VHH binders against c4kar8. Designs and how they scored, part 171

Target 1, 263 residues: c4kar8
Amino acid sequence: MAELSTPSPASPAPLDGGRGDELEKFTLRGARQILQLLQDLITHRGLITAHTGGGHSFMTAVLKVDEERGRVVLDPSPDPQANRRALAAPRLTCVTQLDGIRIQFPLVGLGEGQDKGRPALFAPLPAEMLRLQRREFYRLQVPLAHELSCLLKAEDLARKPVEVSARVIDIGAGGVAVVVPTGAAEFVIGGTLPACRLALPDGEPIELDLEVRNLNRQTQRNGTEQLRVGLRFAALPRAADTRIQRYIFKTERALNAKARGGL

## First folded at step 11 (VHH)

Design w33 (framework vhh_7yz9_2)
Fold by ESMFold2-Fast, scan of step 11:
Structure w33 (fold): chain B 263 residues (1-263), chain A 124 residues (1-124)
Amino acid sequence: as target 1 above (263 residues)
Amino acid sequence: QWQLVESGGGLVQAGGSLRLSCTASGFTVSDYYMGWYRQTAGNEREWVAFIDSGGYTTYADSVKGRFTISRDNAKNTVYLQMNSLKPEDTAVYYCAADLSTWGSEFSPSEYDYWGQGTPVTVSS
């Protein structure tokens, strides 16, 4: 026979997605888009959590975009230690929200100086920004007027049981983020807090088990430190899930109606 | 630098077993939701198994009772133990990490990091 075996073309190897290729679809790289998004953060006075590494962060804000010099101007922390950490960090990871959408961007080459006679932090404009579309687990920023709280069943530094009333700062179908005073309790990522009580405005507190997802020691704009704890609903009774979703929906609708100039 | 590297794929006979490994560098697997997905030529990526930061696991109906997802925090590695393999399990298997605090739905578009994939061929 003179015919050669022609093997079927081999499929190409899958592309390497392990370097954040899945985040690429949410990544803004256009200079105009980046400038507009930073300006939107200024206009809405968006508070930014700047992560400096080692589980430390501080609250800041974009004060100004200096397009001519290609840099952003950030509000420094009133805590000198937080500013020293930021200046020593090889990279800041900045996280904020705008209209319920997570925005994240890196800043490299942070410096300090003055802007119009006031202390300021400066960094080159980020080359990229993540604008993550709203996920299935929508995160409602809880209005302070609602005084939403969760009574946590945790342990203190001596591993003794302690109950901590924590303020709920955001809530979604999958969990809550709470703030606790530093030293009030000890948390371990992956640990379970059983029989915690979530107080919604209507009805009895909801008893639920919470899993610790993340921890961040955040220096506030007033210079005080607080611990932000991300907590996942380990399991929810259907009735509790319904009440939480109803609260989120009702509150989001009220906030959207207010934003439109009244309802 | 964040990276996921899969290994342990290969050719196996129907009814056999195989263990896939997914080693992370640049981040800690116990801090995130981790999942295994698989894809056959011409089809969308299909969710297989999921493990959250607390070690709780969920499985797709097609693999439930046959596959087990686990992790070794000391090795920063997630495993997929595949038992009672069937020819229809033939696919490229991918490891994925979700950076969200709550975990995502079982959609490929909701995971933040992916590995390159490990091929698994089950012959009858």
Scores: ipSAE 0.000, ipTM 0.142, lowest interface PAE 14.3, mean pLDDT 77

Design w34 (framework vhh_7yz9_2)
Fold by ESMFold2-Fast, scan of step 11:
Structure w34 (fold): chain B 263 residues (1-263), chain A 124 residues (1-124)
Amino acid sequence: as target 1 above (263 residues)
Amino acid sequence: QWQLVESGGGLVQAGGSLRLSCTASGFTFSDYYMGWYRQTAGNEREWVAFIDSGGYTTYADSVKGRFTISRDNAKNTVYLQMNSLKPEDTAVYYCAADLSTWGSEFSPSEYDYWGQGTPVTVSS
């Protein structure tokens, strides 16, 4: 279990650099805690985005923990190229969420083989896992049925203005991740997209300035590749922040109810 | 265009110290998760240390207590202070830059920028 340290009432304001010590309390280093968390990901069939570097990632899941050999077994991508990139990478950065908690861990020394006659990826157990019980790190996976979209104000290869309707795949307090059609627009990390419009299920679209934070070509579980763009809210009025947080809260509650009833 | 330039490598005796520097240009350094990797002949690159945009650090078990990673955003530079060096620390050391998602230091990287590497040789 995650432990939250209550600041001592007598403690002065933390000195510069105290932020790093605060984040350490969310890092799991005990072998039992790591094994329990990995098993929980298996039990809840948690989907993992594995980042291979160079702007590439693929969808995976923990299939098994091999305690005797000290290894985790992962579901390989149906795209052989994604698996080759993963095997060539010095590390995988694995990101997932469980019960509203962001979980992140590195895997080093990835190999391939078979598990019960099926192709599998293998890696040593991570020495540490990050489990963040903070609202600002939470990202809601947006249900497809909500058809959440964001109209992006971007530029094409010739620097001409273009409007792109992008599907929102996850949303948090600090931003959204979207899927854009291949070739529809060019994105520059650190660039600002002004006056974009985020459409939530209830009410008029929210006008936002978005900063491009990341770009990733992700191989989906069905083997298709898509461009994912991570976008940070550059400035968010209180009313817009409230609407986004209410959407996240209501959707999370509904998803939790469905997950409990789906067994 | 982007660039990462490493310096500070060289020959040192066991028990000695070296300080590696990596200076970045062509991107917003303060937003990046910076790391050091090393590679010995015939092996894949091995992670050594990371520092996020907020200054939080993580280290490989082999270097904990001996190496310290730090950054100076005003100089667009990340450092690796290596103390109590051992012969097994002999490797080519690489600087890497990863952009965090959401502005969160623990978000996954979307871009890996790599330096050319700087050799470190620790004599027995």
Scores: ipSAE 0.000, ipTM 0.122, lowest interface PAE 14.9, mean pLDDT 77

Design w35 (framework vhh_7yz9_2)
Fold by OpenDDE, second read of step 12:
Structure w35 (fold): chain B 263 residues (1-263), chain A 124 residues (1-124)
Amino acid sequence: as target 1 above (263 residues)
Amino acid sequence: QWQLVESGGGLVQAGGSLRLSCTASGFTVSENYMGWYRQTAGNEREWVAFIDSGGYTTYADSVKGRFTISRDNAKNTVYLQMNSLKPEDTAVYYCAADLSTWGSEFSPSEYDYWGQGTPVTVSS
């Protein structure tokens, strides 16, 4: 009578942790890593958008990391109401960018006080920080010296075709952000701008179609109003993609070399 | 045309569960910063949960451990699973999209699109 060894129940296949695994790759939970990233934000004077809820946010910066007390010191808003909202919020969602990489982290237990006689906000160190290194999300801030431009084929208020030369302020694999003078053209989110021309330093302009993804009107300190337009590459030829990627890579390398004191 | 359409609101008893849906048209939810807000009469709209393009989620402390924000990329839909509902969760819930992904300044406070909202009532 051969005892039929009942096959041990197959361990449940690990849940398809694919999406979670991808996020985990970008999430820092180590104390040392968190401290280093916060220090990097300080070093680079990274501006942080702190979201307090209710659609409200204020600009801040990490001023100091206090390792002994396990806290981060933030620059308070010049707006007392924003600070009140921050202190009343159960959580701050802090968003910033370092070297074109989006960083997001929560702060809880915000308090106010003084650091070296100056008003400051204090919070415990974040338990985790997201550093989104996905290539598709990377956005290179274009150096002003590069003078990247994009000739936009748009329409004016009368729907008359107009060409607008726009300065490129950032570029990624998926698109560009540009600045145009207010009133130069009318843009519609979701609209396509056909046969635009992106000028890179390395050669002839790239002809491409652009989709309007974002419109942001900003008033400069000098009172001049500018329109920032976020544009997605609607149809990018492979050769153009390669040129854009090469430009980004080359520029990043140069910026990093400069940051290291090499140039 | 870009649009957000919320659904799934309704009446639920305390301790119950509800799942809200927000379907996007004209843009891809997986490429954007998506959020849920809620508003009660006479009060300011408050954020509830966010999910960024990378899938990173954040929650208000008031809903942490009870609510889950997720997305289905194939359906171009964002969800808010609400468990262990409390009377204090009674509000109109709004879906928002920040389409500034391609903007130079990321300002999640400036959502480009809002849904019409879906009411949630939690009875005691």
Scores: ipSAE 0.007, ipTM 0.264, lowest interface PAE 9.9, mean pLDDT 82
Fold by ESMFold2-Fast, scan of step 11:
Structure w35 (fold): chain B 263 residues (1-263), chain A 124 residues (1-124)
Amino acid sequence: as target 1 above (263 residues)
Amino acid sequence: QWQLVESGGGLVQAGGSLRLSCTASGFTVSENYMGWYRQTAGNEREWVAFIDSGGYTTYADSVKGRFTISRDNAKNTVYLQMNSLKPEDTAVYYCAADLSTWGSEFSPSEYDYWGQGTPVTVSS
């Protein structure tokens, strides 16, 4: 059901159009900037999730920008049904993320044809592209060595209050995803967990209220079941917000330096 | 501590030009969203132009084609080049830094650091 679907930290779901005025300052409308950003997506081989409406989407990529004809060339889906849905849609909403930067743009007037003798999709260049360099849209995969945990205040299967220490698997400026053993506690989407404690490597745990945004039940290879819970920060003092974002930034830089240190 | 120091405001005739400068201390301009806002008496502060860490720029419709935001990374400075000035451009202009790793909501108050403001008066 669509109304039960909220954007999760792991979801490439489109941003709410009601925020349009506030997002205008991050919206590129100049032809040169749009061409430059599309070329950046080609250069970095960015995968794009194209939403066709009705809960349907497919994976694509920008193959080429045809400046003379004013159009973008897209990689068709290997699924013929996805391509038919895309061609029938009045609008595609394209969402991608490169190195923590969220990029979103509409495509209208999708057609099909060939590029250099191979099937391709094409559309007029978008009139606007959203580029958000906001940490709230970035999700850091937490290194296991950091032993990040969040003490959750929840209820067990008997409706008895319990405290569960959950492992943090990813973190962003807007929330965390945690793993909880199956049966340790019950969670309800939209429910609030008050006075939880997020432990970061430096300093005392951060006390905060968390809102349950999504639930995913997963079976591991060893047969162990676990529940993955997406949690939104309901409110954060500025000092806590700064500390979380500093942790994300510092960890990103350390991981990038480690990746480059293979000389 | 972190600072933004503005300069370049003043009185100018309609059709003239001014260049505003904003020098940052304690953080790097090229790594953050930097912008210019303006405020007239009796009105709330409005955004004028932004430049992000990638060098992408955006402009309010009222100044598009007349104003240009740019930066000099070596000087850690952001500029606003204002051409073809109109009496309606009369305002106090503010430099703002939206730290890419700070800010939890989309609102006019999301900027953590503001300059002191520099007045610009455009006479007819």
Scores: ipSAE 0.307, ipTM 0.695, lowest interface PAE 3.1, mean pLDDT 79

Design w36 (framework vhh_7yz9_2)
Fold by ESMFold2-Fast, scan of step 11:
Structure w36 (fold): chain B 263 residues (1-263), chain A 124 residues (1-124)
Amino acid sequence: as target 1 above (263 residues)
Amino acid sequence: QWQLVESGGGLVQAGGSLRLSCTASGFTVSYNYMGWYRQTAGNEREWVAFIDSGGYTTYADSVKGRFTISRDNAKNTVYLQMNSLKPEDTAVYYCAADLSTWGSEFSPSEYDYWGQGTPVTVSS
């Protein structure tokens, strides 16, 4: 029949009474709540990854909320092709975070024009926004100064083994997202990368198996593309889990202290 | 480019059975968290069943023992076998794909895809 599997630590344990109902606790539908959250994203200069479908996304930001016209103003991509994909898409799925909390919302009816003489994208205000206040959805955005890397054991386009040092851009309880140079390796969703090495600031690299969960070609704010690979921890040893959680906790505390003006 | 196409809905008498199908194009169902949701006219979408990449399944209390979710990797299709149908099961049924890093049913993924919905009516 069906394969039996044990839920990974990053997957929530099954609960009776309907899992989809739990997302309602985190769904904002009030106009004031939505306006306030969008304003918070502006105030904190939150970068947004806008997914246009087909494995494509681009980096954007909310420039302003036009309450009179009921719309948001977004920073367009410097890549005209990314903007064309966005305008052709039936929806954008916008993903960002605020204080480590994942925020996600759809935008429908995207248009283009100018705001105060600058190119801009416009969309009606979203009818709902998700704000996920649970630890298992938390992703720490890794500070560039940490130079966190993961040595991936993958295959190139000819299926030959290759080792790729990939920069870790975010990390959570269940996995990491990395960026890899164009052409450095080929990834297959559901494939396992064995014996990869995650380098944390303190101690020896952690050896672990990673499952490829998603792939995205992301257009950066400077107009260049990078491949983002989402990787799930497979069979994470207890000692490795402890070290990863400790890194996340310490980094969160340091970032929170810095945001308060430092000690 | 990416889409989910549902089929198999219709009219059935209480106690009857239906099998819904959801065929994906542009991505592989065996590597993603796939689920069925349903919606009645008066309420929000309700989770029904999930299957992850490893074949682990979970069900809402209202359908446990009556519904079975499965997949056919060769056909890139996810099924919902509905047995012992009740009038309360009348709804529009939606197929969903979660392409998240963790494959969690709670996590809206970067590539959440939804089908158009297929209506199921159970008469007493």
Scores: ipSAE 0.000, ipTM 0.163, lowest interface PAE 13.5, mean pLDDT 76

Design w37 (framework vhh_7yz9_2)
Fold by OpenDDE, second read of step 12:
Structure w37 (fold): chain B 263 residues (1-263), chain A 124 residues (1-124)
Amino acid sequence: as target 1 above (263 residues)
Amino acid sequence: QWQLVESGGGLVQAGGSLRLSCTASGFTVSSNYMGWYRQTAGNEREWVAFIDSGGYTTYADSVKGRFTISRDNAKNTVYLQMNSLKPEDTAVYYCAADLSTWGSEFSPSEYDYWGQGTPVTVSS
């Protein structure tokens, strides 16, 4: 009686860690993991922004996970028009945060009904959920009064090194957006600007390398053309990261206090 | 080097069609959230269409029924088929990639990469 050695399930081939697959590292596809994460959202009463497309969204929450029926129950919008848009949308993009981690998941096949006599939205369980741990998406709009600037080391059209003082318009953990005069320098998406200097209000400028991520030419109402440059922090020392985060936190707190009438 | 390169822009008559292409290098379009935006001089960039990693598409109301976003995985290219073009569609069209999120259509500044843009002019 030859014991048929059941072939050991082939270890899933290492996901070819190509840069394009980085998102896969943060994607949950296991049914148990998805259910657990949805339950965690319920437990924490996390507010979810549900995007219906076309620039429209509404606030919702996961009310219940119905494992037997394989569906999630959502709180409907108080706005009937938002609910109509949601039901008409081929897909909802749900965005929330849990423990500082951004969570995104799609819902397809949205329907309306009642849960325990209350209006509710229903959708099949998501096939996947994304937990974005690597990126902080929040960008602080820099108050004009702070006058943040970044000295960019770039090249002109002749590839001659030039230094451009650019105004910082927004800042996040991952980078900055700056405004430069048109023609001040040439920028190439994906290009690196080495040894730039970011000036924060709290001390000496931070030296860092910046990667050009996007370019946006805008003509102002006065006819002046400006170039908005999106820049990623290519290499940020820990101390610099801490300073940037501190600045963001402090500024956000101040803005929120002002918004609440505290100043 | 990660890059997006748009092509296919040009002059077209009202009611005509145009197909824009966006070829990615350094990352895979099928694994990422891809989108088209457009911008006119003096205005903010507005979103036009998106396709996520799952292949779901979303369109601005202004282009619904006229524009189609698609991708060719083998060519690592995203397309925008534009039909029934109107003068109001005149703009510079930009391709964008979000390598870390699905639903970034509401925050253009969150995209990781942008192309240089391709101009589209629709004559009356």
Scores: ipSAE 0.007, ipTM 0.255, lowest interface PAE 10.1, mean pLDDT 82
Fold by ESMFold2-Fast, scan of step 11:
Structure w37 (fold): chain B 263 residues (1-263), chain A 124 residues (1-124)
Amino acid sequence: as target 1 above (263 residues)
Amino acid sequence: QWQLVESGGGLVQAGGSLRLSCTASGFTVSSNYMGWYRQTAGNEREWVAFIDSGGYTTYADSVKGRFTISRDNAKNTVYLQMNSLKPEDTAVYYCAADLSTWGSEFSPSEYDYWGQGTPVTVSS
């Protein structure tokens, strides 16, 4: 059997580098496959979270693959500070999802320049890309129209208990990622948030114990910064698991139908 | 319900070739993460090669450049082409379907399904 260290499926955080060898069977190293996968990201307009280290990331996309020069062209952040952090980083860890499949790859040797007269970031083609097709790694990007929220039991900046309504930005079998309103709460990695309530479109909120797995300050494509918190389901009841899976399946089906030129 | 039928194993001299076949019935190979594992006496099963629903392939370092995994969606069959065989490749080879594959037609509660195994012996 496959033994695999599983980062939280709902976490936006990069996969653990110390466990990279356990992921070898999911690691693409063929040049043709890497080029094809990058082209698929372009064709499907895949949004990429590029982690620059120190809990910072920015939203980007692959604009172009220059096969002759062996490089990829990325959409720079409108925030100059995010771009400076990226250029100074020894590597970017890029995380995205294509057709329900988690894709992760490193970029080393990032530079800046111009593409067709517009600012762009350039990097050599990655030597490897992870492609994780198992359900445990799937993350549904939650449509804004669903207004999915999770009521968190946390502490404010003065260490007093507070309840914070956080927007759910993605959800998977193992947890959720949320955006927390500025100044509303303080989080500690490894800390437990008891009796939080996840609101799904149909039925009563689901009561969950959540563990804080990661914190990320992400610069969006419009230049604004958000604090994103990755939360793991600590003790998920069977009924809750069924409702979450049903929501994910139904929403994914609807999004696929829309993408194929339906509604 | 579901069935995986393996064939193509046998005896071969070092440096020779064998092609293993794995035909599925009751589910489609193109919608599942499919792979080959092998097991030698006294050892755990080890991964050899995988192919995912998108046709992307991966290989264990010990077989890279010598083995090729492929599939024929019309025949619902997965193949393992084994070239430049070594005595160290002697093992029972198992075909497996990972039913937890995203996009699979199976429920989230389904897990790996294994074939019965086919022996491969490589003499020096």
Scores: ipSAE 0.421, ipTM 0.759, lowest interface PAE 2.6, mean pLDDT 83

Design w38 (framework vhh_7yz9_2)
Fold by ESMFold2-Fast, scan of step 11:
Structure w38 (fold): chain B 263 residues (1-263), chain A 124 residues (1-124)
Amino acid sequence: as target 1 above (263 residues)
Amino acid sequence: QWQLVESGGGLVQAGGSLRLSCTASGFTVSDDYMGWYRQTAGNEREWVAFIDSGGYTTYADSVKGRFTISRDNAKNTVYLQMNSLKPEDTAVYYCAADLSTWGSEFSPSEYDYWGQGTPVTVSS
């Protein structure tokens, strides 16, 4: 039987809550800190992957924080099935990024209703939030303008070799997360994809072996499902690592400069 | 809560060696990107060396081949071994920890934690 895989650092998949002591230094429990972080997510229009269990998630966002009632208001999925899974789940695990820093928090007691005449999901404010400023968990959200791709060497449904150009959604020191078109290829957790090619804006593609770490059927805000694949760098030469990190650093600096632009 | 404590600086003759140490309290050096910077009078702080959580190292051209950065995770300590010292290496040396970013060209303002500095004087 298949063993449970730990989430990849390159994936939006949740981290293990049993690491309480290890993660304590990154845990926010102050009500004001939690409110401020949720407000920062609203201000930056941060997209949240809400994990409902069973390998399912949906894309949401914090619409507002109702401090008086102690609740967050979330954007529901246009897919009714995703909303039903969320409402049936004992807990949502919400994962997002803010300036490349991984943020994760639980929501318990999810309900549905209306906010100013629009459908909405409601949950009590989380008692704690993780803000993981650790290099191995840092993920740059790849700007759409960069059109970063990774050419994957995979197999189709008939087990025949196929090359799939997958869009890179995020990138970190340990790997990448990519989106794969429906039906383009078969992936097996723990499987190795040899001689894949990561295209960065400057220079030749980086040839590397990738390990499939997780698979996530994510319902997008338009109601369609995407297969998101978390891929770990199986072995990374120092030169390739330096080039990837330089891309991350340069892009982060440019995004930070743009965010400070204007006022 | 968070502290970096530097030691090992001092006066040394040109061609000599020194080893700087940086011990972290309140966080674990194996989890973070660690770097050494130096500052001379009238100049901005300049990067010297970095080590990431995976043990990969990078060096400024001015020190490459002479300096070595290393880490002892059990002691929660980062070292800078400085060999073949030159008068131009005279500076105050700073240990820095960054929880959020990595690169060979770091702005001092982007580091989360800094040590108090340790002076190194190389006489000719």
Scores: ipSAE 0.000, ipTM 0.106, lowest interface PAE 16.4, mean pLDDT 77

Design w39 (framework vhh_7yz9_2)
Fold by ESMFold2-Fast, scan of step 11:
Structure w39 (fold): chain B 263 residues (1-263), chain A 124 residues (1-124)
Amino acid sequence: as target 1 above (263 residues)
Amino acid sequence: QWQLVESGGGLVQAGGSLRLSCTASGFTVDDNYMGWYRQTAGNEREWVAFIDSGGYTTYADSVKGRFTISRDNAKNTVYLQMNSLKPEDTAVYYCAADLSTWGSEFSPSEYDYWGQGTPVTVSS
């Protein structure tokens, strides 16, 4: 009976601050809904970050859904080491966005093979998928054309002050995710970076205190590895909050208008 | 005014069916995240069923397979079809709109709207 006590992936996790019950209303468990959502990810060419544990992830995509065999086919990384980590992992946590909505699902039992003569990764269809439509979970994927950067005021390994220019890859109401050059600074989860400067397209850089929430070494589609740092806004001033929210909404509206007006 | 008005509650025998309706005024249901919640005497409100802007639906384990949430965008109404009712389904049922998502066009809205509640009594 102990085996039946294993928590479901949708159960409250300590990291979620007890929000598991709240997340249940965003959890899809119907086979048809799961198949439809996976097809939507294929149709929109959604890029997926697959977390393999230990602070490692790689970028992949759903290539197809094999409904007859009950499995999903994923694009392997061009980095063989990333694929080896994925195959050795007991579970992948897959994270993506579709129309600004965060989508998250587990894959267990990953295998390797070929699909029509090309290397592929295979996994059973997930039993559940999270589709999170809450403001606090929304992250705007920053358009490359906006060239958003954040100047981080951090410390090196000898505790000397250093300034690191980091590319902002996503931004939400509660923080940003940035890419930093390897070895540029020391980051400690829970540590605070004071007086950092976030450069938005309109106006002067915003001075912010940032808290390090996560660190992840992600293997890109071209096989290169980058360090992604998740940073929480600490004590965000009202004027700064207003500018960040305005940027997010303006950019989302422009992206939605482009999508709706397209062929 | 922005409001939700519920209807369709009442007294029903165990094994019976009821269809609850929730009509929105001042905003549209097709762009909002809509749910049904219930509250029994002495307990907190619990989530029952949810429908999002994309039409995806989710259900609490206690009602899964018995209840169906749906919407009619032309009537600006959300429904909860309740089948195979049990005495433990006795509660006041509330319709709710969650406007705290980035998909809302009305603002970066942080407001949740609740109806006044519709009582459902299932007798054994």
Scores: ipSAE 0.006, ipTM 0.462, lowest interface PAE 9.3, mean pLDDT 79

